# VHH binders against p19838r805to892, part 21

Target 1, 88 residues: p19838r805to892
Amino acid sequence: QGDMKQLAEDVKLQLYKLLEIPDPDKNWATLAQKLGLGILNNAFRLSPAPSKTLMDNYEVSGGTVRELVEALRQMGYTEAIEVIQAAS
Below, E stands for the ipSAE of ESMFold2; O stands for the ipSAE of OpenDDE; V2 stands for 0.75 times the mean of E and O plus 0.25 times the DockQ between their complexes.

## First folded at step 19 (VHH; framework vhh_8k46_1)

Design g3 (at its last look DockQ between E and O 0.94; V2 from the best seeds 0.74)
Fold by ESMFold2, look of step 19:
Structure g3 (fold): chain B 88 residues (1-88), chain A 121 residues (1-121)
Amino acid sequence: as target 1 above (88 residues)
Amino acid sequence: AVQLQASGGGFVQPGGSLRLSCAASGFTFSSYIMGWFRQAPGKEREFVSSISGSGDYTWYADSVKGRFTISRDNSKNTVYLQMNSLRAEDTATYYCAAKPDNTYLSRYDYWGQGTQVTVSS
C-alpha cells in the first residue's frame, strides 16, 4: 500500500523537471533502476513525459515516499530530496 | 542537412483511414526514436505516438490508442502512422520528429514541416 498521494501535484511537477536532465547519475532512468523499475526503461523513454510515466507507474505499484527519498539519496540528488522535504 | 518530409495527409470523412509517411535523411535513422505530433489551429502541439530505433517499442497518446499504429522501415529511412477510425478531433497538421535513441531527454531534435489531415463530413 503506497502513500505517493501525500505528495502535492506541484511537488511532483518539480520532480519531473529535476529528473529530465542529461546527467546520468540524476536522471529518471537511474531513478527507475533504484526503484526496481529499470526493466521498463525501454518503454518509459518513448513516453512524451518519461519522468511522469515512471512516477505514475511507481505510485500505481504501491510505491512509498520513504522509498523514493532513499533512492534519491543513493543517487546523491540533494536538490530533489529538498523539494520533497520542503513540502512536508 | 537533416530533413524530415511528412506526407500522406488529406481530406477524409469520419470513420475513414489515412496513412502518413515521414522520409528521413541526414542522420543514422535506426539510432533515432521517431515521433508523431499534431497541432490544430490555436492549440498547443500534442504528442501522438513514438517508436524506438529498432521498432521494438512503441508509445501512444490515450486519445489515439487502438486507432493509430506507428511503424518504421529502417531500410527506407521512413516512419509511418496508420490512422484508422478517424474523428473530427483528429483534424490537425501532423509533424514527424526525431531524437537520439540513447538520450533520456524528452525533447526532440529534428522536426518535419508537417502534413495536413482534415476529417469532416
Scores: ipSAE 0.574, ipTM 0.822, lowest interface PAE 1.2, mean pLDDT 92
Fold by OpenDDE, look of step 19:
Structure g3 (fold): chain B 88 residues (1-88), chain A 121 residues (1-121)
Amino acid sequence: as target 1 above (88 residues)
Amino acid sequence: AVQLQASGGGFVQPGGSLRLSCAASGFTFSSYIMGWFRQAPGKEREFVSSISGSGDYTWYADSVKGRFTISRDNSKNTVYLQMNSLRAEDTATYYCAAKPDNTYLSRYDYWGQGTQVTVSS
């Protein structure tokens, strides 16, 4: 799995919801750190939709679905991985 | 009791300026992200700008970048929105909101009453 553009919008929306939870181990901020974008977390937190902002920046930076899934796997976020895999 | 009291709205011509203020009480102001939102009739509420608890970081909607400036004075428990080069499309009711700076949620815990901004020739 490669281009983030291949993810359907409804899949992204589901991921946004899953990543905006009060779980320190499964939130967007933890994902950002895994993806090497943690330095931007202060900015992301100020945005109207942190999870979306993170994923948009990840996509623009050339991030891949494979790397996204790997990061989520490191987080143990099985539900988020399943959302991506179900759409593939 | 938590209170957010916004002021500074009014009528201005296109190209004009306004400065909104929001006075906060009932919570540790410096520990909260402060945000401004706006809603025009028949439209959805939209994000305008936010500022971190310390004031070191700010965020702006694309539609207001370069024209609006958010700031805060923690000694006065007040957040400001300087609005320059106002356009007709900036016409809306503006709302002040607050959320803890230690949360990763997008939801704001506290909302103030709106102040009307009308930009018209």
Scores: ipSAE 0.770, ipTM 0.897, lowest interface PAE 0.5, mean pLDDT 95
ESMFold2 (binder alone), look of step 19: mean pLDDT 84; pTM 0.840

Design g4 (at its last look DockQ between E and O 0.94; V2 from the best seeds 0.80)
Fold by OpenDDE, look of step 19:
Structure g4 (fold): chain B 88 residues (1-88), chain A 121 residues (1-121)
Amino acid sequence: as target 1 above (88 residues)
Amino acid sequence: AVQLQASGGGFVQPGGSLRLSCAASGFTFSSYIMAWFRQAPGKEREFVSSISGSGDYTYYADSVKGRFTISRDNSKNTVYLQMNSLRAEDTATYYCAAKPDDTYLSRYDYWGQGTQVTVSS
């Protein structure tokens, strides 16, 4: 799995919702740390849609779907992984 | 009771400036992210700017970058929005909002009443 551009918009929207939850183990902030973008968490938090801002930055940085899935796997976020895999 | 009271709106010509203020009470102000939103008639509410509890971090919508500046004075429980180089498209009702600085959610817990900003020649 390669370019984040290959993910459909509806899949991204589902991921945004799954990542904006109070669970510290399954939220966008933890994902950002796993993806090496944790230093931007203060900025992400201030944005109107933190999970979207994270994923946009991840895409611009050349992040891959494979690495995203691996990060989510490390978080134990099975539901998020299933959303991605169902669309592939 | 939580209160957010915005002020400073008015009529200005294009290129003019306004400074909005939002006075907060009823919660620990320095522990909250403060934000400004705006809504024009017939349009959806849109994010304008936000500032962290300490004031160390700020965020701006692309449409206002370089023109608007958000700041806060925690000793006065007040957040400000300095609006320079105003354009007709900045015309809207502006709202102050607050959410905990440690939240992972995008939604804001508290909202104030709007203050009208009208930019017209």
Scores: ipSAE 0.846, ipTM 0.931, lowest interface PAE 0.4, mean pLDDT 96
Fold by ESMFold2, look of step 19:
Structure g4 (fold): chain B 88 residues (1-88), chain A 121 residues (1-121)
Amino acid sequence: as target 1 above (88 residues)
Amino acid sequence: AVQLQASGGGFVQPGGSLRLSCAASGFTFSSYIMAWFRQAPGKEREFVSSISGSGDYTYYADSVKGRFTISRDNSKNTVYLQMNSLRAEDTATYYCAAKPDDTYLSRYDYWGQGTQVTVSS
């Protein structure tokens, strides 16, 4: 069972903005792949807010903050990790 | 110059249907996600539906699922919105928009002038 509800909404909003960049190593599509959700990337891309749609799907699938941080670490995305850790 | 020309709006009774069209020019149409947004007076613009450049994938806001159908004809550079079972809350100006199908950004680059849909008894 996941614990993504522990992240405040303002933290989630910051993460959405950090993932909407052209850098292929740090965008939401790469994060989706690291979280095992890459097969859904067409749906995320077509949604009005791809990063939010990814994160909502991850949350309802039982995703954890620990696994999210590990995926971001594998991406080398220190800024995104810092946003999460500042909330803890 | 990039042009998105939406048409097909009008007055409709509740339960009625309309078909919107958006003709595009000035960019490679098949390489762009096309979308419909709407805005009612005093409300923020809201997403309605989108379709991939190839037409193979679609997405709908929950409020319109089962009532609206997006489609495109890449040979005519046109995207469509079939609106069935219209309700008063569907009253809005409907805008078509385009963004590159290979972008990771949520923002749309090109916007049409819009077409008015009014659902009233």
Scores: ipSAE 0.649, ipTM 0.861, lowest interface PAE 0.9, mean pLDDT 92
ESMFold2 (binder alone), look of step 19: mean pLDDT 83; pTM 0.830

Design g5 (at its last look DockQ between E and O 0.93; V2 from the best seeds 0.81)
Fold by OpenDDE, look of step 19:
Structure g5 (fold): chain B 88 residues (1-88), chain A 121 residues (1-121)
Amino acid sequence: as target 1 above (88 residues)
Amino acid sequence: AVQLQASGGGFVQPGGSLRLSCAASGFTFSSYIMAWFRQAPGKEREFVSSISGSGDYTYYADSVKGRFTISRDNSKNTVYLQMNSLRAEDTATYYCAAKPDNTYLSHYDYWGQGTQVTVSS
């Protein structure tokens, strides 16, 4: 299923950039909701790097790469999925 | 024209306190997240704290949690940073910044001039 620690740092950095966009269908806030972390969106927004803060919290909560990919799939964010799969 | 004017910096001994202020103009203040950043000589600029437009939510860097408090008065278009239990490593130029409250982006649209904080015995 994949521990988030298995994702290389460069892959995470690419994801951060892909998720910090104005598109509500493809941003970190929507991803947070899909991952069950939407209640923290105000905190993420106030952090210096919302996507990173989300990913860090997701990892600490025991989130898996599989669940991340599934959430991104629900969002239709094919480019983000490809970034993860290319590194696998 | 947008303006952010920071003040309140100065010299203090370790364990001392300072209160920074940042007066804003030229935009709808209550619709913006306000933040404080700092930069020491030879170091990168780092995030210190931020506060939502309404003031209901705050965020702090781990290095300042429990010591610094961010607040705002929307009737005065001002954001504050109360700094207690100051340490030598808090020495830096402090900057006020603003970004829309509804943004999903990490960068800040507006930046003010810095105010120097020096903590030394």
Scores: ipSAE 0.858, ipTM 0.941, lowest interface PAE 0.5, mean pLDDT 96
Fold by ESMFold2, look of step 19:
Structure g5 (fold): chain B 88 residues (1-88), chain A 121 residues (1-121)
Amino acid sequence: as target 1 above (88 residues)
Amino acid sequence: AVQLQASGGGFVQPGGSLRLSCAASGFTFSSYIMAWFRQAPGKEREFVSSISGSGDYTYYADSVKGRFTISRDNSKNTVYLQMNSLRAEDTATYYCAAKPDNTYLSHYDYWGQGTQVTVSS
Protein backbone atom coordinates (compact mmCIF):
# COMPACT_ATOMS: atom_id res chain seq x y z
CA GLN B 1 0.00 0.00 0.00
CA GLY B 2 2.64 2.53 0.94
CA ASP B 3 5.33 3.65 -1.48
CA MET B 4 7.74 5.71 0.65
CA LYS B 5 10.60 3.30 -0.05
CA GLN B 6 10.55 4.72 -3.64
CA LEU B 7 12.17 7.90 -2.28
CA ALA B 8 15.96 7.70 -2.40
CA GLU B 9 17.77 7.97 0.92
CA ASP B 10 19.47 11.22 -0.12
CA VAL B 11 16.05 12.75 -0.84
CA LYS B 12 14.87 11.70 2.63
CA LEU B 13 18.01 13.22 4.18
CA GLN B 14 17.32 16.52 2.39
CA LEU B 15 13.75 16.47 3.69
CA TYR B 16 14.92 15.90 7.27
CA LYS B 17 17.07 19.04 7.07
CA LEU B 18 14.24 21.09 5.56
CA LEU B 19 11.88 20.06 8.38
CA GLU B 20 14.30 20.80 11.24
CA ILE B 21 13.66 24.53 11.42
CA PRO B 22 11.84 26.72 13.94
CA ASP B 23 9.29 28.01 11.37
CA PRO B 24 5.89 26.66 12.57
CA ASP B 25 4.59 26.54 9.00
CA LYS B 26 7.43 24.28 7.84
CA ASN B 27 8.64 22.19 10.76
CA TRP B 28 8.27 18.46 11.32
CA ALA B 29 5.65 18.93 14.06
CA THR B 30 3.25 20.64 11.66
CA LEU B 31 3.92 17.99 9.01
CA ALA B 32 3.11 15.30 11.59
CA GLN B 33 -0.25 16.96 12.24
CA LYS B 34 -1.04 17.07 8.51
CA LEU B 35 -0.15 13.38 8.18
CA GLY B 36 -2.36 12.33 11.10
CA LEU B 37 0.62 11.58 13.38
CA GLY B 38 0.41 14.66 15.61
CA ILE B 39 -0.42 12.69 18.76
CA LEU B 40 3.10 11.20 18.57
CA ASN B 41 4.84 14.58 18.54
CA ASN B 42 6.20 14.24 22.09
CA ALA B 43 7.87 10.98 21.13
CA PHE B 44 9.24 12.51 17.95
CA ARG B 45 10.58 15.52 19.88
CA LEU B 46 12.45 13.31 22.33
CA SER B 47 13.91 10.99 19.70
CA PRO B 48 17.46 11.64 18.51
CA ALA B 49 16.23 12.66 15.04
CA PRO B 50 12.64 13.99 15.17
CA SER B 51 12.05 14.41 11.43
CA LYS B 52 13.52 11.00 10.66
CA THR B 53 11.43 9.39 13.41
CA LEU B 54 8.30 11.04 11.99
CA MET B 55 9.11 9.91 8.44
CA ASP B 56 9.94 6.36 9.55
CA ASN B 57 6.62 6.12 11.41
CA TYR B 58 4.77 7.47 8.38
CA GLU B 59 6.45 4.89 6.13
CA VAL B 60 5.73 1.96 8.48
CA SER B 61 2.10 3.08 8.66
CA GLY B 62 1.78 2.67 4.88
CA GLY B 63 2.12 6.35 3.97
CA THR B 64 2.34 7.42 0.34
CA VAL B 65 4.53 9.94 -1.42
CA ARG B 66 1.42 11.50 -2.99
CA GLU B 67 -0.08 12.17 0.43
CA LEU B 68 3.25 13.52 1.70
CA VAL B 69 3.42 16.00 -1.18
CA GLU B 70 -0.18 17.08 -0.53
CA ALA B 71 0.60 17.70 3.15
CA LEU B 72 3.64 19.79 2.18
CA ARG B 73 1.48 21.70 -0.32
CA GLN B 74 -1.02 22.51 2.44
CA MET B 75 1.91 23.84 4.46
CA GLY B 76 3.04 25.96 1.49
CA TYR B 77 6.43 24.24 1.57
CA THR B 78 7.30 24.41 -2.12
CA GLU B 79 11.03 23.85 -1.54
CA ALA B 80 10.34 20.45 0.05
CA ILE B 81 7.91 19.50 -2.72
CA GLU B 82 10.53 20.35 -5.35
CA VAL B 83 13.11 18.09 -3.68
CA ILE B 84 10.69 15.16 -3.91
CA GLN B 85 9.47 15.82 -7.44
CA ALA B 86 12.86 16.68 -8.96
CA ALA B 87 14.31 13.35 -7.80
CA SER B 88 11.58 11.22 -9.33
CA ALA A 1 28.74 29.58 32.07
CA VAL A 2 26.92 26.37 31.29
CA GLN A 3 28.28 23.26 32.95
CA LEU A 4 27.14 19.64 32.73
CA GLN A 5 29.04 17.34 35.07
CA ALA A 6 28.45 13.61 34.73
CA SER A 7 29.45 11.20 37.50
CA GLY A 8 28.73 7.75 38.93
CA GLY A 9 30.65 5.63 36.44
CA GLY A 10 32.88 2.76 37.43
CA PHE A 11 33.75 -0.90 37.02
CA VAL A 12 30.97 -3.47 37.34
CA GLN A 13 30.44 -7.16 36.60
CA PRO A 14 27.97 -8.25 33.92
CA GLY A 15 24.44 -8.25 35.31
CA GLY A 16 25.30 -5.47 37.73
CA SER A 17 23.90 -1.99 38.15
CA LEU A 18 25.17 1.58 38.18
CA ARG A 19 23.46 4.95 38.59
CA LEU A 20 24.81 7.93 36.68
CA SER A 21 24.17 11.55 37.65
CA CYS A 22 24.57 14.76 35.65
CA ALA A 23 24.53 18.04 37.55
CA ALA A 24 23.63 21.09 35.48
CA SER A 25 24.21 24.81 35.96
CA GLY A 26 24.05 28.02 33.93
CA PHE A 27 20.59 27.58 32.37
CA THR A 28 16.94 27.07 33.35
CA PHE A 29 17.12 23.30 33.83
CA SER A 30 13.37 22.59 33.69
CA SER A 31 13.13 24.19 30.22
CA TYR A 32 15.60 21.73 28.66
CA ILE A 33 15.38 18.22 27.32
CA MET A 34 18.16 16.19 28.94
CA ALA A 35 19.71 13.19 27.24
CA TRP A 36 22.38 10.54 27.68
CA PHE A 37 24.67 9.47 24.88
CA ARG A 38 27.54 6.98 24.94
CA GLN A 39 30.68 6.33 22.97
CA ALA A 40 32.80 3.18 23.06
CA PRO A 41 36.42 3.25 21.83
CA GLY A 42 36.52 3.20 18.04
CA LYS A 43 32.76 3.66 17.67
CA GLU A 44 30.48 6.56 16.91
CA ARG A 45 28.62 8.33 19.72
CA GLU A 46 25.10 6.89 20.08
CA PHE A 47 21.89 8.03 21.69
CA VAL A 48 20.83 6.23 24.88
CA SER A 49 17.86 8.07 26.39
CA SER A 50 16.16 11.45 26.82
CA ILE A 51 13.63 13.10 29.10
CA SER A 52 11.43 16.17 28.65
CA GLY A 53 11.94 19.34 30.70
CA SER A 54 8.99 18.52 32.95
CA GLY A 55 9.98 14.86 33.24
CA ASP A 56 6.62 13.68 31.88
CA TYR A 57 7.97 12.06 28.71
CA THR A 58 10.95 9.77 28.10
CA TYR A 59 12.53 8.07 25.12
CA TYR A 60 14.94 5.10 24.96
CA ALA A 61 17.16 3.52 22.35
CA ASP A 62 16.01 -0.03 21.60
CA SER A 63 19.28 -1.47 22.92
CA VAL A 64 18.60 -0.22 26.47
CA LYS A 65 14.79 -0.41 26.80
CA GLY A 66 13.74 -2.32 29.89
CA ARG A 67 17.25 -2.12 31.42
CA PHE A 68 17.88 1.63 31.73
CA THR A 69 15.67 4.29 33.31
CA ILE A 70 16.15 8.04 32.84
CA SER A 71 14.85 10.43 35.48
CA ARG A 72 15.36 14.02 36.64
CA ASP A 73 15.07 16.12 39.80
CA ASN A 74 14.40 19.70 38.75
CA SER A 75 14.86 20.98 42.32
CA LYS A 76 18.46 19.71 42.20
CA ASN A 77 19.15 20.49 38.52
CA THR A 78 20.17 16.86 38.04
CA VAL A 79 19.38 14.14 35.51
CA TYR A 80 19.99 10.45 36.27
CA LEU A 81 20.46 7.19 34.39
CA GLN A 82 19.76 3.99 36.29
CA MET A 83 21.50 1.16 34.44
CA ASN A 84 20.48 -2.40 35.32
CA SER A 85 21.39 -5.80 33.84
CA LEU A 86 24.60 -4.37 32.46
CA ARG A 87 26.39 -6.14 29.63
CA ALA A 88 29.87 -5.87 28.16
CA GLU A 89 28.38 -3.98 25.19
CA ASP A 90 27.34 -1.18 27.57
CA THR A 91 31.01 -0.33 28.19
CA ALA A 92 31.47 3.27 27.08
CA THR A 93 31.97 6.86 28.13
CA TYR A 94 28.51 8.23 28.96
CA TYR A 95 27.79 11.88 28.19
CA CYS A 96 24.86 14.01 29.25
CA ALA A 97 23.54 16.66 26.89
CA ALA A 98 20.91 19.40 26.88
CA LYS A 99 18.75 21.21 24.33
CA PRO A 100 15.80 23.60 24.78
CA ASP A 101 12.49 21.75 25.17
CA ASN A 102 10.83 24.30 22.85
CA THR A 103 13.16 23.67 19.88
CA TYR A 104 12.32 21.59 16.81
CA LEU A 105 16.00 20.98 16.11
CA SER A 106 17.71 17.62 16.65
CA HIS A 107 21.10 18.95 17.80
CA TYR A 108 22.04 19.33 21.46
CA ASP A 109 23.53 22.65 22.58
CA TYR A 110 25.41 21.62 25.73
CA TRP A 111 27.55 18.57 26.45
CA GLY A 112 29.22 17.20 29.56
CA GLN A 113 32.73 15.71 29.70
CA GLY A 114 31.41 12.22 30.41
CA THR A 115 31.86 9.43 32.95
CA GLN A 116 33.38 6.01 32.19
CA VAL A 117 31.36 2.81 32.57
CA THR A 118 33.27 -0.49 32.25
CA VAL A 119 31.43 -3.82 32.33
CA SER A 120 33.82 -6.77 32.52
CA SER A 121 33.86 -10.22 34.10
Scores: ipSAE 0.683, ipTM 0.875, lowest interface PAE 0.8, mean pLDDT 92
ESMFold2 (binder alone), look of step 19: mean pLDDT 84; pTM 0.833

## First folded at step 21 (VHH; framework vhh_8k46_1)

Design j1 (at its last look DockQ between E and O 0.94; V2 from the best seeds 0.82)
Fold by ESMFold2, look of step 21:
Structure j1 (fold): chain B 88 residues (1-88), chain A 121 residues (1-121)
Amino acid sequence: as target 1 above (88 residues)
Amino acid sequence: AVQLQASGGGFVQPGGSLRLSCAASGFTFSSYIMAWFRQAPGKEREFVSSISGSGDYTYYADSVKGRFTISRDNSKNTVYLQMNSLRAEDTATYYCAAKPDNSYQSRYDYWGQGTQVTVSS
């Protein structure tokens, strides 16, 4: 059972922007791989909002904030982790 | 310079069909995701469909899935939107747009001028 509803919408919006930079390690495609959603990356890429589509799929799949933070930590994405942790 | 020239719009009765075309120039067409967006008066622009640079992958908004088909011909630098079973709510200006196939961004870099589709009895 997921708990992504604990993240406020403004936090999610900040995360979308952070995941759509042209960085080979700190992007939504890399995050999707870490979260076990990498098989959907072509669909995310083609969607109108790749980061949002990824995050929505993760949430409806029962994803947790803990798993999200751990994936971001594995990516070395401290700014994204701080956005989540500041909301707690 | 990059140009996207959309065409094929017109007036059609509900249940009818139209095929839109968007001719592209000024970039390596096969390396770009092509998309169709639409905007009705007084409404926000909305995504309709997109297709990968190779043409192997497509994506559709739920409102058009099963009725619209996106395709591309990379030898003609052209993307198409086949619109079947048209409804009044499909009335809009349709815009083609392009972004690099490997882009992480949601925004599109290049936009056409649009072509008008009007569905009315």
Scores: ipSAE 0.735, ipTM 0.892, lowest interface PAE 0.7, mean pLDDT 93
Fold by OpenDDE, look of step 21:
Structure j1 (fold): chain B 88 residues (1-88), chain A 121 residues (1-121)
Amino acid sequence: as target 1 above (88 residues)
Amino acid sequence: AVQLQASGGGFVQPGGSLRLSCAASGFTFSSYIMAWFRQAPGKEREFVSSISGSGDYTYYADSVKGRFTISRDNSKNTVYLQMNSLRAEDTATYYCAAKPDNSYQSRYDYWGQGTQVTVSS
């Protein structure tokens, strides 16, 4: 699966919500680490919407939906994967 | 009881400066991210700036980068917002907010009362 811009806005919004949870194994910070963006976690945390800021940076860096799904799979975040797959 | 008390607002002309302060009590100040938000009449509340518990990291909305500076003094339990080169569009009620430094959520746990900033010629 290709460019992050292919994801509809409503799908992104659902992902943002799923990633801003108290579960340390399934939050945006863990995802950032899986995607190689963990060094920016302090900045993300200070942003008004950490999960959105992460996703925006991931997209700008040329990240793909395929790699996103793989990272989520490594996290065992089935619900987040299903949100993406349902829209595909 | 948790309290956030903001001060320093007022009337200034475009290009002027103001310095806001927010005094905190009732929680371990250094363990919290402090932030400033603002809301203009008829508009949604928007994020302005935030600072980590230690003060080592800061974040700014694009609209205020290069003009505003957030800082904190943990010995005084106070967070500051230095606002330079003020513009008419900076006119708003400014709010101080706090959330745990280890929080992964976007919501803030504590909010103070607003202080009005009016930029007008």
Scores: ipSAE 0.823, ipTM 0.924, lowest interface PAE 0.5, mean pLDDT 95
ESMFold2 (binder alone), look of step 21: mean pLDDT 85; pTM 0.843

Design j2 (at its last fold request DockQ between E and O 0.72; V2 from the best seeds 0.81)
Fold by ESMFold2, look of step 21:
Structure j2 (fold): chain B 88 residues (1-88), chain A 121 residues (1-121)
Amino acid sequence: as target 1 above (88 residues)
Amino acid sequence: AVQLQASGGGFVQPGGSLRLSCAASGFTFSSYIMAWFRQAPGKEREFVSSISGSGDYTYYADSVKGRFTISRDNSKNTVYLQMNSLRAEDTATYYCAAKPDNTYQSYYDYWGQGTQVTVSS
């Protein structure tokens, strides 16, 4: 596991798309809650790129890829985990 | 049919002010995030500001923060952009856009035709 900088840009772009679907459980707002960033959800939804804004905030706050994968697992988001794992 | 009609653009000197309006019809206005984008010739369209359906929350691009103010009047189905301390780099066509406030999408569903803002000495 490592720093968020270890995720390639194309992996991040795939994750953004996966987090912006109309699913009540598998979305950026739910991920933000799991990562302890839920209080920022109004800012995320109003930004031009909600998932990117979430992920940038998480990275700047010192977030890890390991914690990201664990949050996605708690959401049952196997497809998103596979995107990260395929890049390793 | 959905319509977004932007107006209020014009020629202005640096340091001046303009107020843009965008009149909306064909959807439940108070349930939509409204936003302003702009595009200068030869550049990609860029986000300027957005406001929640209720009007309680706003967001601004760093380049306009402190100079521009977004607002809305849900009784008139209209969103506004007050632009103060205008600079040459603010010259662009300004577009209003709308997306539902209850989705996770990044893209906007509806777009206005734009109004030209030209800031020149």
Scores: ipSAE 0.813, ipTM 0.913, lowest interface PAE 0.5, mean pLDDT 94
Fold by OpenDDE, fold request of step 23:
Structure j2 (fold): chain B 88 residues (1-88), chain A 121 residues (1-121)
Amino acid sequence: as target 1 above (88 residues)
Amino acid sequence: AVQLQASGGGFVQPGGSLRLSCAASGFTFSSYIMAWFRQAPGKEREFVSSISGSGDYTYYADSVKGRFTISRDNSKNTVYLQMNSLRAEDTATYYCAAKPDNTYQSYYDYWGQGTQVTVSS
């Protein structure tokens, strides 16, 4: 899995919802750190939808689905990984 | 008790300006992100702008970029929204809201009462 553009919008929406759940370890801010985008967390935090803003930025920066899955694995976020894999 | 008291709304013509204020009490103001939302009749509430606890970072909806400016005075526990070049589509009830800064929380803990902004010829 390569280009983030290959992920269907409904898959992205599911990921947004999962990343907005109040979990200290499984959240958008932790994911941003794993993806090397943590320096932008202030901007993400101020946006109306931090998880969406993060993933949009990740996509624009050329991030891959493979790297996203790897980051989620490091977080132990199995449910999020399953959402992506089910769409593959 | 937590309170958010907004003011500054009113009637203006297109191209006019308004400055909204929201006075906060009952929580550590500088530790919270302050935001403005708006809701027009029959439409969903939409995000307008937000500002970090320190005031160093701001965020704007695309629809208001270049026209609105959010700021805060932590010594007065007040957040402001300077609204310039107002348009008819800016007509809405504007709400002030607060959520903890330096957290991953996306929802806002506190909401104030709305102040009406009407832009009409």
Scores: ipSAE 0.860, ipTM 0.945, lowest interface PAE 0.5, mean pLDDT 95
ESMFold2 (binder alone), look of step 21: mean pLDDT 87; pTM 0.866
OpenDDE, look of step 21: ipSAE 0.837; ipTM 0.935
ESMFold2, fold request of step 23: ipSAE 0.757, 0.790, 0.807; ipTM 0.897, 0.907, 0.909
ESMFold2 (binder alone), fold request of step 23: mean pLDDT 87, 87, 88; pTM 0.871, 0.870, 0.875
OpenDDE, fold request of step 23: ipSAE 0.851, 0.857; ipTM 0.943, 0.944

Design j3 (at its last look DockQ between E and O 0.89; V2 from the best seeds 0.78)
Fold by ESMFold2, look of step 21:
Structure j3 (fold): chain B 88 residues (1-88), chain A 121 residues (1-121)
Amino acid sequence: as target 1 above (88 residues)
Amino acid sequence: AVQLQASGGGFVQPGGSLRLSCAASGFTFSSYIMAWFRQAPGKEREFVSSISGSGDYTYYADSVKGRFTISRDNSKNTVYLQMNSLRAEDTATYYCAAKPDNTYMSRYDYWGQGTQVTVSS
């Protein structure tokens, strides 16, 4: 069972902005693939807030903060990891 | 110059139907996601629906799923919103918007002037 509810909403908002950049190492589409959600990337792209839609899907699928941090680490996205860790 | 010209708004009774059109010029239409947003007086602008550049993929806000259908005709550079089973809460100014289909940004680059939809008994 997931624990994404432990992240404060303002932390999630910071993460959404950090993932909406064209850098292929740091964008939401690459994160979705690392989290096993890449098949939904067309839906995420068309949603009003792609990063939020990705994160909401991950949360309702039972995703964990630990797995999120590990995916970000594999991407080398230190700033995003620091936002999560500073809130804990 | 880029132009998005929305039309087809008007007065309609609850339960009625209306079809909005948005004619686009000044950019490569088939390479852009097209979307509809709406704004009621005193409310923030909200997302309604979007469609990929090719037309193969669509997305809908939960409040309009099953009632509204987005479509596009790339030969006419036009996006449409078919609005069925209209309710009073659908009353708003409806705006079409465009962003490149290859962007990762949520922000839309181009906006139309809007067309008014009023659903009232």
Scores: ipSAE 0.670, ipTM 0.875, lowest interface PAE 0.8, mean pLDDT 92
Fold by OpenDDE, look of step 21:
Structure j3 (fold): chain B 88 residues (1-88), chain A 121 residues (1-121)
Amino acid sequence: as target 1 above (88 residues)
Amino acid sequence: AVQLQASGGGFVQPGGSLRLSCAASGFTFSSYIMAWFRQAPGKEREFVSSISGSGDYTYYADSVKGRFTISRDNSKNTVYLQMNSLRAEDTATYYCAAKPDNTYMSRYDYWGQGTQVTVSS
């Protein structure tokens, strides 16, 4: 597993909210693609909390906070990056 | 007007089975994800299962995996929930809900009236 466990629960909750938006460039589905998990988007969409399901799968797959931030940077999602950095 | 009409609830003993149905009207059924939720007294409403518009993908809460099966018949505008090996903790009011299959949001646009499921010896 990666180092996603270092993110506090409240930080994760903030990220979930930021990723569940109608903006196609800044939502969980786009993030999933950047993280190499886009093939699971149909499953994520069916889950009760797609952004949380994505993040959980990312963590289980050994994802890192560094790679998460990089993906968010590629998306230009500055607000999401700031949430992570403020807690670090 | 959009309508979701659930049926099939009732009283069963532990280990029993029930099959819920939800008949939909007023929207393009095949373009919507259909889902079942449930709420027990004093507890929050919880997700049970969902199915994609085409029926090709399904999702289940961990608590019902292997026991419940969601399906749909788009020719009848109906979604089903086959509930097997029922437990006392499955006792709740079950709700049918719908959201567009192309949305990224978790919220559901349409909700039906609940149907009561009671599992008791």
Scores: ipSAE 0.825, ipTM 0.922, lowest interface PAE 0.5, mean pLDDT 95
ESMFold2 (binder alone), look of step 21: mean pLDDT 84; pTM 0.829

Design j4 (at its last look DockQ between E and O 0.78; V2 from the best seeds 0.78)
Fold by OpenDDE, look of step 21:
Structure j4 (fold): chain B 88 residues (1-88), chain A 121 residues (1-121)
Amino acid sequence: as target 1 above (88 residues)
Amino acid sequence: AVQLQASGGGFVQPGGSLRLSCAASGFTFSSYIMAWFRQAPGKEREFVSSISGSGDYTYYADSVKGRFTISRDNSKNTVYLQMNSLRAEDTATYYCAAKPDNTYKSRYDYWGQGTQVTVSS
């Protein structure tokens, strides 16, 4: 679908909220691992908004929306995928 | 009972320095991320800095990078904020906060009373 700049800000905000839900299998830390950024989880945890910090780093590293959706699919996070697809 | 007691605030001129301290009790200090927040009148509370339980990792807001340094002494159950090159916009009430180092949540479990920092010529 392209790179992360294609996602509208309101879509990102919705994703931030979904990724901070207290579910051990559906959180920013698990997503970070799926995206290959898990080594930064200790740093993300210290930030005021871990999910936002993760996604910002993912974007800067050249991450794509397609890969993000695939990672979320591996997590079984259907609701997060729907948020992205509804805006595309 | 959990307690976070901050100290070290005061009045300084621009370019000056202050060192805040926060003494903690009532929980396993080394297992918690410690953080500093600040709130200026009429503004929202904002994140300043945080440090991991072991002290190996630190995080800073962009507005204070290169000027502020967070540290901790687990033997004294105390977290510090060294503030250098202070600016007028650093004027705020500073708060110490704590959350478990193993949490994925952004919210903090414990908050202390604020200490006032005023930077003015």
Scores: ipSAE 0.812, ipTM 0.918, lowest interface PAE 0.5, mean pLDDT 95
Fold by ESMFold2, look of step 21:
Structure j4 (fold): chain B 88 residues (1-88), chain A 121 residues (1-121)
Amino acid sequence: as target 1 above (88 residues)
Amino acid sequence: AVQLQASGGGFVQPGGSLRLSCAASGFTFSSYIMAWFRQAPGKEREFVSSISGSGDYTYYADSVKGRFTISRDNSKNTVYLQMNSLRAEDTATYYCAAKPDNTYKSRYDYWGQGTQVTVSS
């Protein structure tokens, strides 16, 4: 099911930065909700790297790049989608 | 001006305990996540533990789970780290840090000066 290992580490680092901006719609907490992980948002918030903790949990849970892109599309986060797709 | 004053470090034998304190001023304490980080010589600074503004949620690095307990007293604007079952690898300078509990960022805005913990026989 999962294929998140296909994303290069530098792509993941760019995504973490994009998800940690002060934007009410384009952030890791909103992404967590779209990925079905919203119940863990307090843990993500308190971790040393919230977006990385979200993405690691998503990967361990069997998450896919396709599902990630679709969640970002639902958020209207074109910039984040472009980072993923430029690496393909 | 924002100020974080860490204290309570010292020398302790393996298996011993210490309690660190960090007194805060210059911001609304209950609206901030408080955290402890540590840095040993020649190593990168690492996260130890954090606590939400209300105190209802905590987070621990795997290396300290079950041995360290973070707490806060919002009436005294102070965060604590109770360190039990200390090991040589816990030797480091311990820093308290603060960031608003309403952001999405990882970076902490305010840092204390640190307090030295040395675990040696």
Scores: ipSAE 0.755, ipTM 0.901, lowest interface PAE 0.7, mean pLDDT 93
ESMFold2 (binder alone), look of step 21: mean pLDDT 85; pTM 0.843

